VH-VL binders against q9umr5. Designs and how they scored, part 94

Target 1, 268 residues: q9umr5
Amino acid sequence: SYKPVIVVHGLFDSSYSFRHLLEYINETHPGTVVTVLDLFDGRESLRPLWEQVQGFREAVVPIMAKAPQGVHLICYSQGGLVCRALLSVMDDHNVDSFISLSSPQMGQYGDTDYLKWLFPTSMRSNLYRICYSPWGQEFSICNYWHDPHHDDLYLNASSFLALINGERDHPNATVWRKNFLRVGHLVLIGGPDDGVITPWQSSFFGFYDANETVLEMEEQLVYLRDSFGLKTLLARGAIVRCPMAGISHTAWHSNRTLYETCIEPWLS

## First folded at step 22 (VH-VL)

Design pq13
Fold by OpenDDE, fold request of step 23:
Structure pq13 (fold): chain C 268 residues (1-268), chain A 122 residues (1-122), chain B 112 residues (1-112)
Amino acid sequence: as target 1 above (268 residues)
Amino acid sequence: QVQLVQSGAEVKKPGSSVKVSCKASGGTFSDYAISWVRQAPGQGLEYLGYIIPIFGAARYNQKFKGRVTITADKSTSTAYMELSSLRSEDTAVYYCARGSYDSSGYEPFDYWGQGTMVTVSS
Amino acid sequence: DVVMTQSPLSLPVTLGQPASISCRSSQSLVYSDGNTYLYWFQQRPGQSPRRLIYKVSNRDSGVPDRFSGSGSGTDFTLKISRVEAEDVGVYYCMQGTKWPFTFGQGTKLEIK
């Protein structure tokens, strides 16, 4: 039998968005128990990410308990960060494949059409002001806002991303790294035509330097320092990178070709 | 100069709802937190919640058990605070306030509205 | 929730004399960025509150230098070097480090 699949949605999203994915999984892996977690939907997805992590943890623990052979996680967009945090705080998770589906794993710094109503271009450069404050950090968007021009503020004020990345020292860094390394495979999915994740390479742990030049995962300090286990995972062949062009952000979970190429191989 | 102008006094029956408005002028609206604080007669200040209009989302003090709803209209630079299931103990002056940014970072409560008296009585 | 405790609650002061208000938090107000988000507010009779001090010791523009804030961790103090008649009112401390943000009970300053 196939391992259960747990799906975590993204920002302003809900379980309904994954109806096609469910169909694909059912067709290709019949009998798979797929659970799309219907938590923090819509506007509730703006709640602090740690709050979301706690909620999702409560939901996945029973599922994991009933699946001693392991489970797969498919985590979309913001959900990918939630899942990474879950795997970091859970010392007893049994996740085989962690599929990060177009997630801003290294943060977000952009105002695309998807977020345009939230972040006009002029606002992107100034969002650090509110985001890197206690008031801003009570919202998920700020929890992974990564302003390359204000790295000091990010490192010090980010209450979520900087912590799970191990970019700021904290007492749980070693344990979280150990926990995260329990994952069997980290499948990173994203692409240049996403239109939301900015830069799109963030889905692969790439990100801007101070000049907004995109550096690859292997050039990132979190990798070089192996602060949360990326270097270790890569070394043992546990990281899979699956870039795909021609897919918009809202289509990652509904594209058959993407599913067959990047998701399906890791559901067995 | 930034100014916050609130709606007028309200008299409400228990069980009803009240919606207070706070219109901001003289500055940007979306990227600052609009906080709502109330003060019962002769009592101290109590934080109800706040909204960051650019996100269209608010944080609420759970003490109010979901009775508070804070919204914002960016087009009119107006924030709203709605309190439902009103009780006599909700009688208070309700204040809105906006933050600012300086070299020290973002700081809330730099500007205050004039307050709105809400009286709940049978 | 973080409990903010002010003392005294009533502060009668002779005109021209100094005043001191204490604010204690139930837990450290140091945020992840190393800042301490402790605020002081003044509310004169019949008026809206106004912010006097932000982040422990930063005085807002227009606030007389007679006012000063100090402290760290869980203990904070607002001082008025020379009380003036216009200083009559209620003073509140507030923490903005942990949601929900909370106020002290207030200290009523009055002239003897």
Scores: ipSAE 0.936, ipTM 0.972, lowest interface PAE 0.5, mean pLDDT 95
Fold by OpenDDE, fold request of step 23:
Structure pq13 (fold): chain C 268 residues (1-268), chain A 122 residues (1-122), chain B 112 residues (1-112)
Amino acid sequence: as target 1 above (268 residues)
Amino acid sequence: QVQLVQSGAEVKKPGSSVKVSCKASGGTFSDYAISWVRQAPGQGLEYLGYIIPIFGAARYNQKFKGRVTITADKSTSTAYMELSSLRSEDTAVYYCARGSYDSSGYEPFDYWGQGTMVTVSS
Amino acid sequence: DVVMTQSPLSLPVTLGQPASISCRSSQSLVYSDGNTYLYWFQQRPGQSPRRLIYKVSNRDSGVPDRFSGSGSGTDFTLKISRVEAEDVGVYYCMQGTKWPFTFGQGTKLEIK
């Protein structure tokens, strides 16, 4: 039998967005128990990510307990960060494949056309003002806002991303790394035509330097320091990178070719 | 300079709802937190919640158990606070306030509205 | 929730004399960025509150230098070196470090 699949949605999203994914899984892996977690939907997805992590943890623990053989996680967009944090705080998770589906794993600093209505260009450069404050950090968007021009503020004020990345020292860093390393495979999915994740390489733990030059995962301090286990995972062949062009952000969970190429192989 | 102008006094029956408005002028609107605080007669200040208009989302003090709804209209630079299932103890002056940013960072409550008296009585 | 405790709750003062208000938090107000988000507000009779101090010791523009804030961790103080008639009102401390953000009970400053 196939291992259960748990799906975590993204920002302003709901379980409805994953109807095609469910169909694909059912067709290719019949009998798979797929649970799309219906938590923090729509506007509620703006709640603090740690709050979301706690809520999702409560939901996944029973599922994991009933699946001693292990489970797969498919985590979309913002959900990918939630899942990574979840795996960091859980010392007893049994996740075989963690599929990060177009997630801003290294943060977001975008003002793409898709988000311009929310983040006009002039606002992107100034969002650090509100985001790197206690008031801003009560919203998920700010929890993974990564302003490359204000690295000090990010490192000190980010209450979520900087912590799960181990970029800021904290008493749980070693334990979180150990927990995260329990994952069988980390499947990173994203692409240049996403239009939302900025830069799109963030889905692969790439990100801007101070000059907004995109550096790859292996050039990141979190990798070099192995602060949460990326270097270790890569070394043991546990990281899978699946880039795909021609996929818009809202289509990652509904594209059949993407599913067959990047998702299906890891649902065994 | 930035000004916050609130709607007028309200008299409500128990069980009804009230919606107070707060219009901002003289500055930008979307990227500042707008806080709502109330003060019962002769009592202290109580934080109800706040909204960051650009996100279209608010944080609420759980003490109010979901009775408070804070919204914002960016097109009119107006924030709203709705309180439902009104009770006598909700009688208070309700204030909106906006933050600002300087070299020290973002700071809330730099500008205050004039307050809106809401009276709940049978 | 973080409990903010002010003392005294009533503060009668003679004109020209100094005044001191204490504010204690139930837990440290030091945020991850190293800042302490402790605020002082003044509310004159019949007026809206006004922010006086932000982050423990920073005076807002237009606030007289006779007002000063100090403290760290869980203990904070607002001082008025020479109380003037216009200082009559209620003073509140507020923490902005942990949601929900909370106010002290308020201290009513009156002239003797």
Scores: ipSAE 0.937, ipTM 0.972, lowest interface PAE 0.5, mean pLDDT 95
Fold by ESMFold2, fold request of step 23:
Structure pq13 (fold): chain C 268 residues (1-268), chain A 122 residues (1-122), chain B 112 residues (1-112)
Amino acid sequence: as target 1 above (268 residues)
Amino acid sequence: QVQLVQSGAEVKKPGSSVKVSCKASGGTFSDYAISWVRQAPGQGLEYLGYIIPIFGAARYNQKFKGRVTITADKSTSTAYMELSSLRSEDTAVYYCARGSYDSSGYEPFDYWGQGTMVTVSS
Amino acid sequence: DVVMTQSPLSLPVTLGQPASISCRSSQSLVYSDGNTYLYWFQQRPGQSPRRLIYKVSNRDSGVPDRFSGSGSGTDFTLKISRVEAEDVGVYYCMQGTKWPFTFGQGTKLEIK
């Protein structure tokens, strides 16, 4: 029998977006219980990420309790950050595979076509001014905004990403790392034609330096210091990187080849 | 110079709704927090909520139990506050306010509208 | 919610003399970035509020230097070194550290 699968959606999203993914799972792994969490949809996805984490935590507890052998998470876009925070704050999670589907794991620094309906013209160089304030931090986009040219402001003002990455010292760092390390596999999915996640390598824990040169995961301080367990997971062989070109941001959960190559093998 | 001009005074019956506008001129609008604050006669200030128009999203004070809706129209640089299920205790002057950016970053409440008196009576 | 408590609520003062207004918060106003998001506003009779002081002690442009703010953590003070007739009005503190952002009750300053 297959472990239950919990699906967490992204920004301005809803459970309907995952209908093809559900079909693929049902066709390849019949009998799998799949729950797409119908919380914080549409504009509610702009609420502070810690509020979303709390709500999703309440929803996953009974599902995990009914599946003592474990569950899998498939978490799309912004949802991948919610899921990573869940793995950190839940002492009692039983997640085997955490599948991060084009998620901005090291943050976002871009005003791509998808986000342009949110941001008129080119705003990325100035957004730090409101995002790194208590007023901006009340919105999810600002919770993972990562301006490489104002790293000092990011490190001190981020109420979410800098904490779950272990980039700012906090009293829960040891407990969160311990909890995260209980995951069986971390599956990272993304690609260069995504068009929204900026840089797209954020889906693989890569990110810009101060010159906007992308540094890989293994060159990041959070990896080198093993601040939340990334180096430990890689050393165990528990990190799977599955890049795929030719897929736009809205198509990751609707591509059968992507599913068969990058997702299905991890849905034991 | 930035100016915030609000719509005129209104008299409403209990149970109805009111929508107050706040039009910004003399500066950019969409990348600031536009806040709504009210003041009952002889009373202090109370924060209702705010919108950052570039996100198209607002935060609300829970005290109003979902009766407040804050929106913005970026094309006209106008923010709106709608208060529904009006009660006599909602009689107040309603203010909008916009922040500013300086070398220290974002600072709230630099510019204030003139206020809109809303009177709720039968 | 963070409760902001002002003292006194009514402050009669002789022209040319100092005035002092206290503001206390129910929890620390120090944010993760090291800033303290404590603000002071003045509301003259019949007018909209006006920001005087931002982040505890920073005077806004055009605010006379007789106004000063101080304090830390949970205890804050607005001082007017020599009160002038134009200073009549109500003064509010506000915290911007934790949503919902909240105001003190106000302090009415009057010339006696």
Scores: ipSAE 0.858, ipTM 0.929, lowest interface PAE 0.7, mean pLDDT 92

Design pq2
Fold by ESMFold2, look of step 22:
Structure pq2 (fold): chain C 268 residues (1-268), chain A 122 residues (1-122), chain B 112 residues (1-112)
Amino acid sequence: as target 1 above (268 residues)
Amino acid sequence: QVQLVQSGAEVKKPGSSVKVSCKASGGTFSDYPISWVRQAPGQGLEYLGYIIPIFGAARYNQKFKGRVTITADKSTSTAYMELSSLRSEDTAVYYCARGSYDSTGYEPFDYWGQGTMVTVSS
Amino acid sequence: DVVMTQSPLSLPVTLGQPASISCRSSQSLVYSDGNTYLYWFQQRPGQSPRRLIYKVSNRDSGVPDRFSGSGSGTDFTLKISRVEAEDVGVYYCMQGTKWPFTFGQGTKLEIK
């Protein structure tokens, strides 16, 4: 009756973190097949994002094949970037709802209240020096690090985010855009009290300009040029924005009100 | 002035493990990649892997899959390389090295440790 | 893996004469940022390696100006304009463009 749901976790995460989300789905959509992908757990989540995309692609193919009517994706934090890349590289995906749960879709530039030892405040202005090098790009954090004060380095050195955003020319851009546009709905979830995603508006494709003023999705060059299909998708009425205050980064998948408001309506 | 000082020579039996330390002094530690390279007698240089201490994560050359573990302790400015399931072919001098940042970005291998001879013999 | 091939493997040179060492990669070393991550190292007898040249042609601080690097794409050269006695040792090229980063086999420079 219900489409299968595939869940993709984030940085330093594992399948156990989604136990409450699974309970909510079972209560509202009994009999739904939910698969939480148990790949790249813990420190393995720091491996290059293209390696993670390949591994998750291999895992989702049989699930999608068994469900010709379609599947839904719920993708948390870093996992939302993995899922967006999947939608671009898979010419045979059958995803109806792509639910992006507090994901740094336009990148990350800042400290995290829960990971200060990983993103110290003094380091955000200096991380570009390692991230925009072959040594740094071997780590997932650097794959979506987006320093608004070194945009030229980002555009040329990013091995992941600048490519999936269509910010740097590449031979697959047209095919990736076509594939992404086959998604039924893009559901964007996030909020100002997240504490990790910086700016939090990155979960809605907003990001800093050079003065650290947040420009919203419709002001971004990637939107205006429709580089990977965002403008087209919005024009179809396929983008759903569901901001919610009062939720910290680790609580998005364990808040019942958030589930009922932002997730449940899209699990047909 | 940056210095890398490695632990002393080791003699090990096949099947055992060795852990080599690399203590950095004369600079900052956490945001510099620390690389491990080895050189078997009469042979060239071979890259084992590297760690970026601030990420707490390492990349490993797949050639050494599962046998190499690289860690760092930010509080003591010390990196470690552990090689397990030792074989006679692992007899080599093991070097740690650190890069530097300049106007062109990150440049690897600016500073080298003195090397640690590991001999695997029955 | 990117294979780095050096030529010659042994290089006897008369003191005061020039020396040239070739390094060829199995694929382009130009990274997406436009940089070419090609490095040269010197290892004197009984010593740790020392970086001489970074990113093809940039001489490290304290390296004599008789050392120079050149090349592009897949083909690179280290030149010593006038070999001195202290230049004896083994010279390695290394690529830092694609993980795992790899070294050439080495070129042993000897005084005839």
Scores: ipSAE 0.841, ipTM 0.926, lowest interface PAE 0.8, mean pLDDT 92
Fold by OpenDDE, look of step 22:
Structure pq2 (fold): chain C 268 residues (1-268), chain A 122 residues (1-122), chain B 112 residues (1-112)
Amino acid sequence: as target 1 above (268 residues)
Amino acid sequence: QVQLVQSGAEVKKPGSSVKVSCKASGGTFSDYPISWVRQAPGQGLEYLGYIIPIFGAARYNQKFKGRVTITADKSTSTAYMELSSLRSEDTAVYYCARGSYDSTGYEPFDYWGQGTMVTVSS
Amino acid sequence: DVVMTQSPLSLPVTLGQPASISCRSSQSLVYSDGNTYLYWFQQRPGQSPRRLIYKVSNRDSGVPDRFSGSGSGTDFTLKISRVEAEDVGVYYCMQGTKWPFTFGQGTKLEIK
């Protein structure tokens, strides 16, 4: 039998978005128990990410307990960050494949059509002012806002991303790294035509430097320092990078070709 | 230069709802959190919650157990605070407030509304 | 929730004399960025509150220099070097470090 699949949705999303994915999994892996977690839907996805992590943890623990052979996680967009944090705080998770589906794993600093209604250009450049404050950090968007021009503020004020990345020292860094490294495979999916994740390389732990030049995962301090285990995972062949062009952000979970190429191989 | 003008006094029955407005003028609106604080007669200040209009989302003091709803209309630069299932103990002056940004970041409560008296009585 | 405890709750003062208000938090108010988000407010009779001090010791524009804030961690103090008639009112401390943000009980300053 196939291992259970747990699906975590993204920002302003719900379980309904994954109806096609469910269909694909059912067709290719009949009998698979797929659970799309219906938590923090819609506007509730703006709640602090740590709050979301706790909620999702409560939901996945029973599922994992019933699946001693392990489970697979498919985590979309913002959900990918939630899942990474989840795997960091759980010392007893049994996740085989962690599939990060177009997730801003290294943060967000973008001016895209999808976010323009939220962040006009003029405000994007100034979002650091509110996001790196106690008031801003109570919202998920700010929890992974990564302003490359205000790295000091990010490192000191980010209450989520900087911590799960191990970019800021904290008492749980070693344990979180150990927990995260329990994952069998880390499957990173994203692409240049996403239109939301900015830069799109963030889905592969790439990100802007101070000049807004995109650096790759291997050039990031979190990798070089192995702060949460990326270098270790790569060394043991546990990281899979699956870039795909021609897919918009809202289509990653509904594209059959993407599913067959990047998701299906890791559900066995 | 920035002003917050709140709606007028309200008299409500227990179990009903009240919606107080706070119109901001003299500056931009969307990128400034609007905080709501209330003060019962002869009592101290209590933080209800705040909204960041650009996010279209609010943070609530869980003490109110979901009775508070804070919204914002960016087109009119107006924030709203709705309190449902009103009780006599909800009788208070309700304030909206806005902060400002300086070189070090966000600072709250630079500007205050004049307050809105809400009386809940049978 | 972080509990803010002010003392005294009632503060009768003679004109021209100094006044001191204490505010203690149930936990440290130092945020991850190293700042301490402790605020002091003044509320004169019949008026809206007014911010006097932000981040422990920064005085707002228009606030007389006879007002000063100090403290660290969990203990904070607002001082008035020479109390004037216009200083009559209730003073509140507030923490903005941990949600939900909370106020002290208030200290009522009166002239003897």
Scores: ipSAE 0.932, ipTM 0.969, lowest interface PAE 0.5, mean pLDDT 95
Fold by OpenDDE, fold request of step 23:
Structure pq2 (fold): chain C 268 residues (1-268), chain A 122 residues (1-122), chain B 112 residues (1-112)
Amino acid sequence: as target 1 above (268 residues)
Amino acid sequence: QVQLVQSGAEVKKPGSSVKVSCKASGGTFSDYPISWVRQAPGQGLEYLGYIIPIFGAARYNQKFKGRVTITADKSTSTAYMELSSLRSEDTAVYYCARGSYDSTGYEPFDYWGQGTMVTVSS
Amino acid sequence: DVVMTQSPLSLPVTLGQPASISCRSSQSLVYSDGNTYLYWFQQRPGQSPRRLIYKVSNRDSGVPDRFSGSGSGTDFTLKISRVEAEDVGVYYCMQGTKWPFTFGQGTKLEIK
């Protein structure tokens, strides 16, 4: 039998968004128990990510307990960060494949058309003012806002991304790294036509330097220092990168070709 | 300068709801969190929650167990605080307040509304 | 929740004399960025609160020099070097480091 699949949604998302994914999984892997977690849907997805991590943890623990052979995680957009944090804090998780589906794994710094719609009166260059404050850090968007022009503020004020990345020293860094390394495979999915994740390479742990030049994963300090295990995972062949062009952000979970190419191979 | 003008006094029955408005003028609206604080007669200040209009989301003090709803209308530069299932203990002056940004970052409570008295009685 | 404890709760003061209000937090108010988000507010009778001090010791514009804030970690103090009649009111400390943000009980300053 196939291992259970747990799906974690993204910002302003709901289980309804994954109806096609469920269909694809059912068709290609009949009998798979797929659970789309209906937590922090819609506007509630703006709650602090650590709060979300706790909620999702409570939901996945029973599922994992009933699946001694392991489970697969499909985590979309913001959900990918939630899942990474989840795997970092859980010392007993049994995740075989962690599929990060167009997630801003290295953070977000952009006000694309999607974000401009949400923030019509603000520019990305100014969001650091509220995000890197106690008031801002109570919202998920700020928890992974990564302003390359204010790296010091990011490192010191980010209460989520900087911590799970091990970019800021904290007492749990070693343990979180150990826990995260329990994952069988890290499948990173994203693409240049996403239109939301900025830069799109963030889905592959690439990100801007101070000049907004995109550097690859292997050039990032978190990789070079192996702060949360990326270097180790890569070395043991546990990281899979699956870039795909021609897919918009809201289509990653609904595109059949993407599913067959990047998701399905890791559900066995 | 920035001004916050709140709606008028309310008298409500227990179990009903009240919605207080806070209109901001003299500056931009969306970029600044709006905080709500209340003060029962002769008592101290209590933080209810705050909204960041650009996010369209609010943070609530769990003490109120979901009875508080804070919203914002960017088109009218108005924030709202709704309190449901009113109790006599909810009798208080409700304040809205706005922060500012300076060279050091975000600082809350630079501007205050005049307060709205909400009386809950049978 | 972080508990903010002020002392004294009642502060009768003679005009021209100094006043001191203590605020203690149940845990450190130092945020990850190294800042301490401790605020002092003044509320005169019949008025809305007014921020006096932000981040422990920074005085807001328009606040007289006779007001000063100090402290670190969990212990904070608001001082008034020379109390004036207009200083009558209730003073509150507030922490903005950990949600939910919380106020002290308030200290009522009165003229003897």
Scores: ipSAE 0.940, ipTM 0.973, lowest interface PAE 0.5, mean pLDDT 95

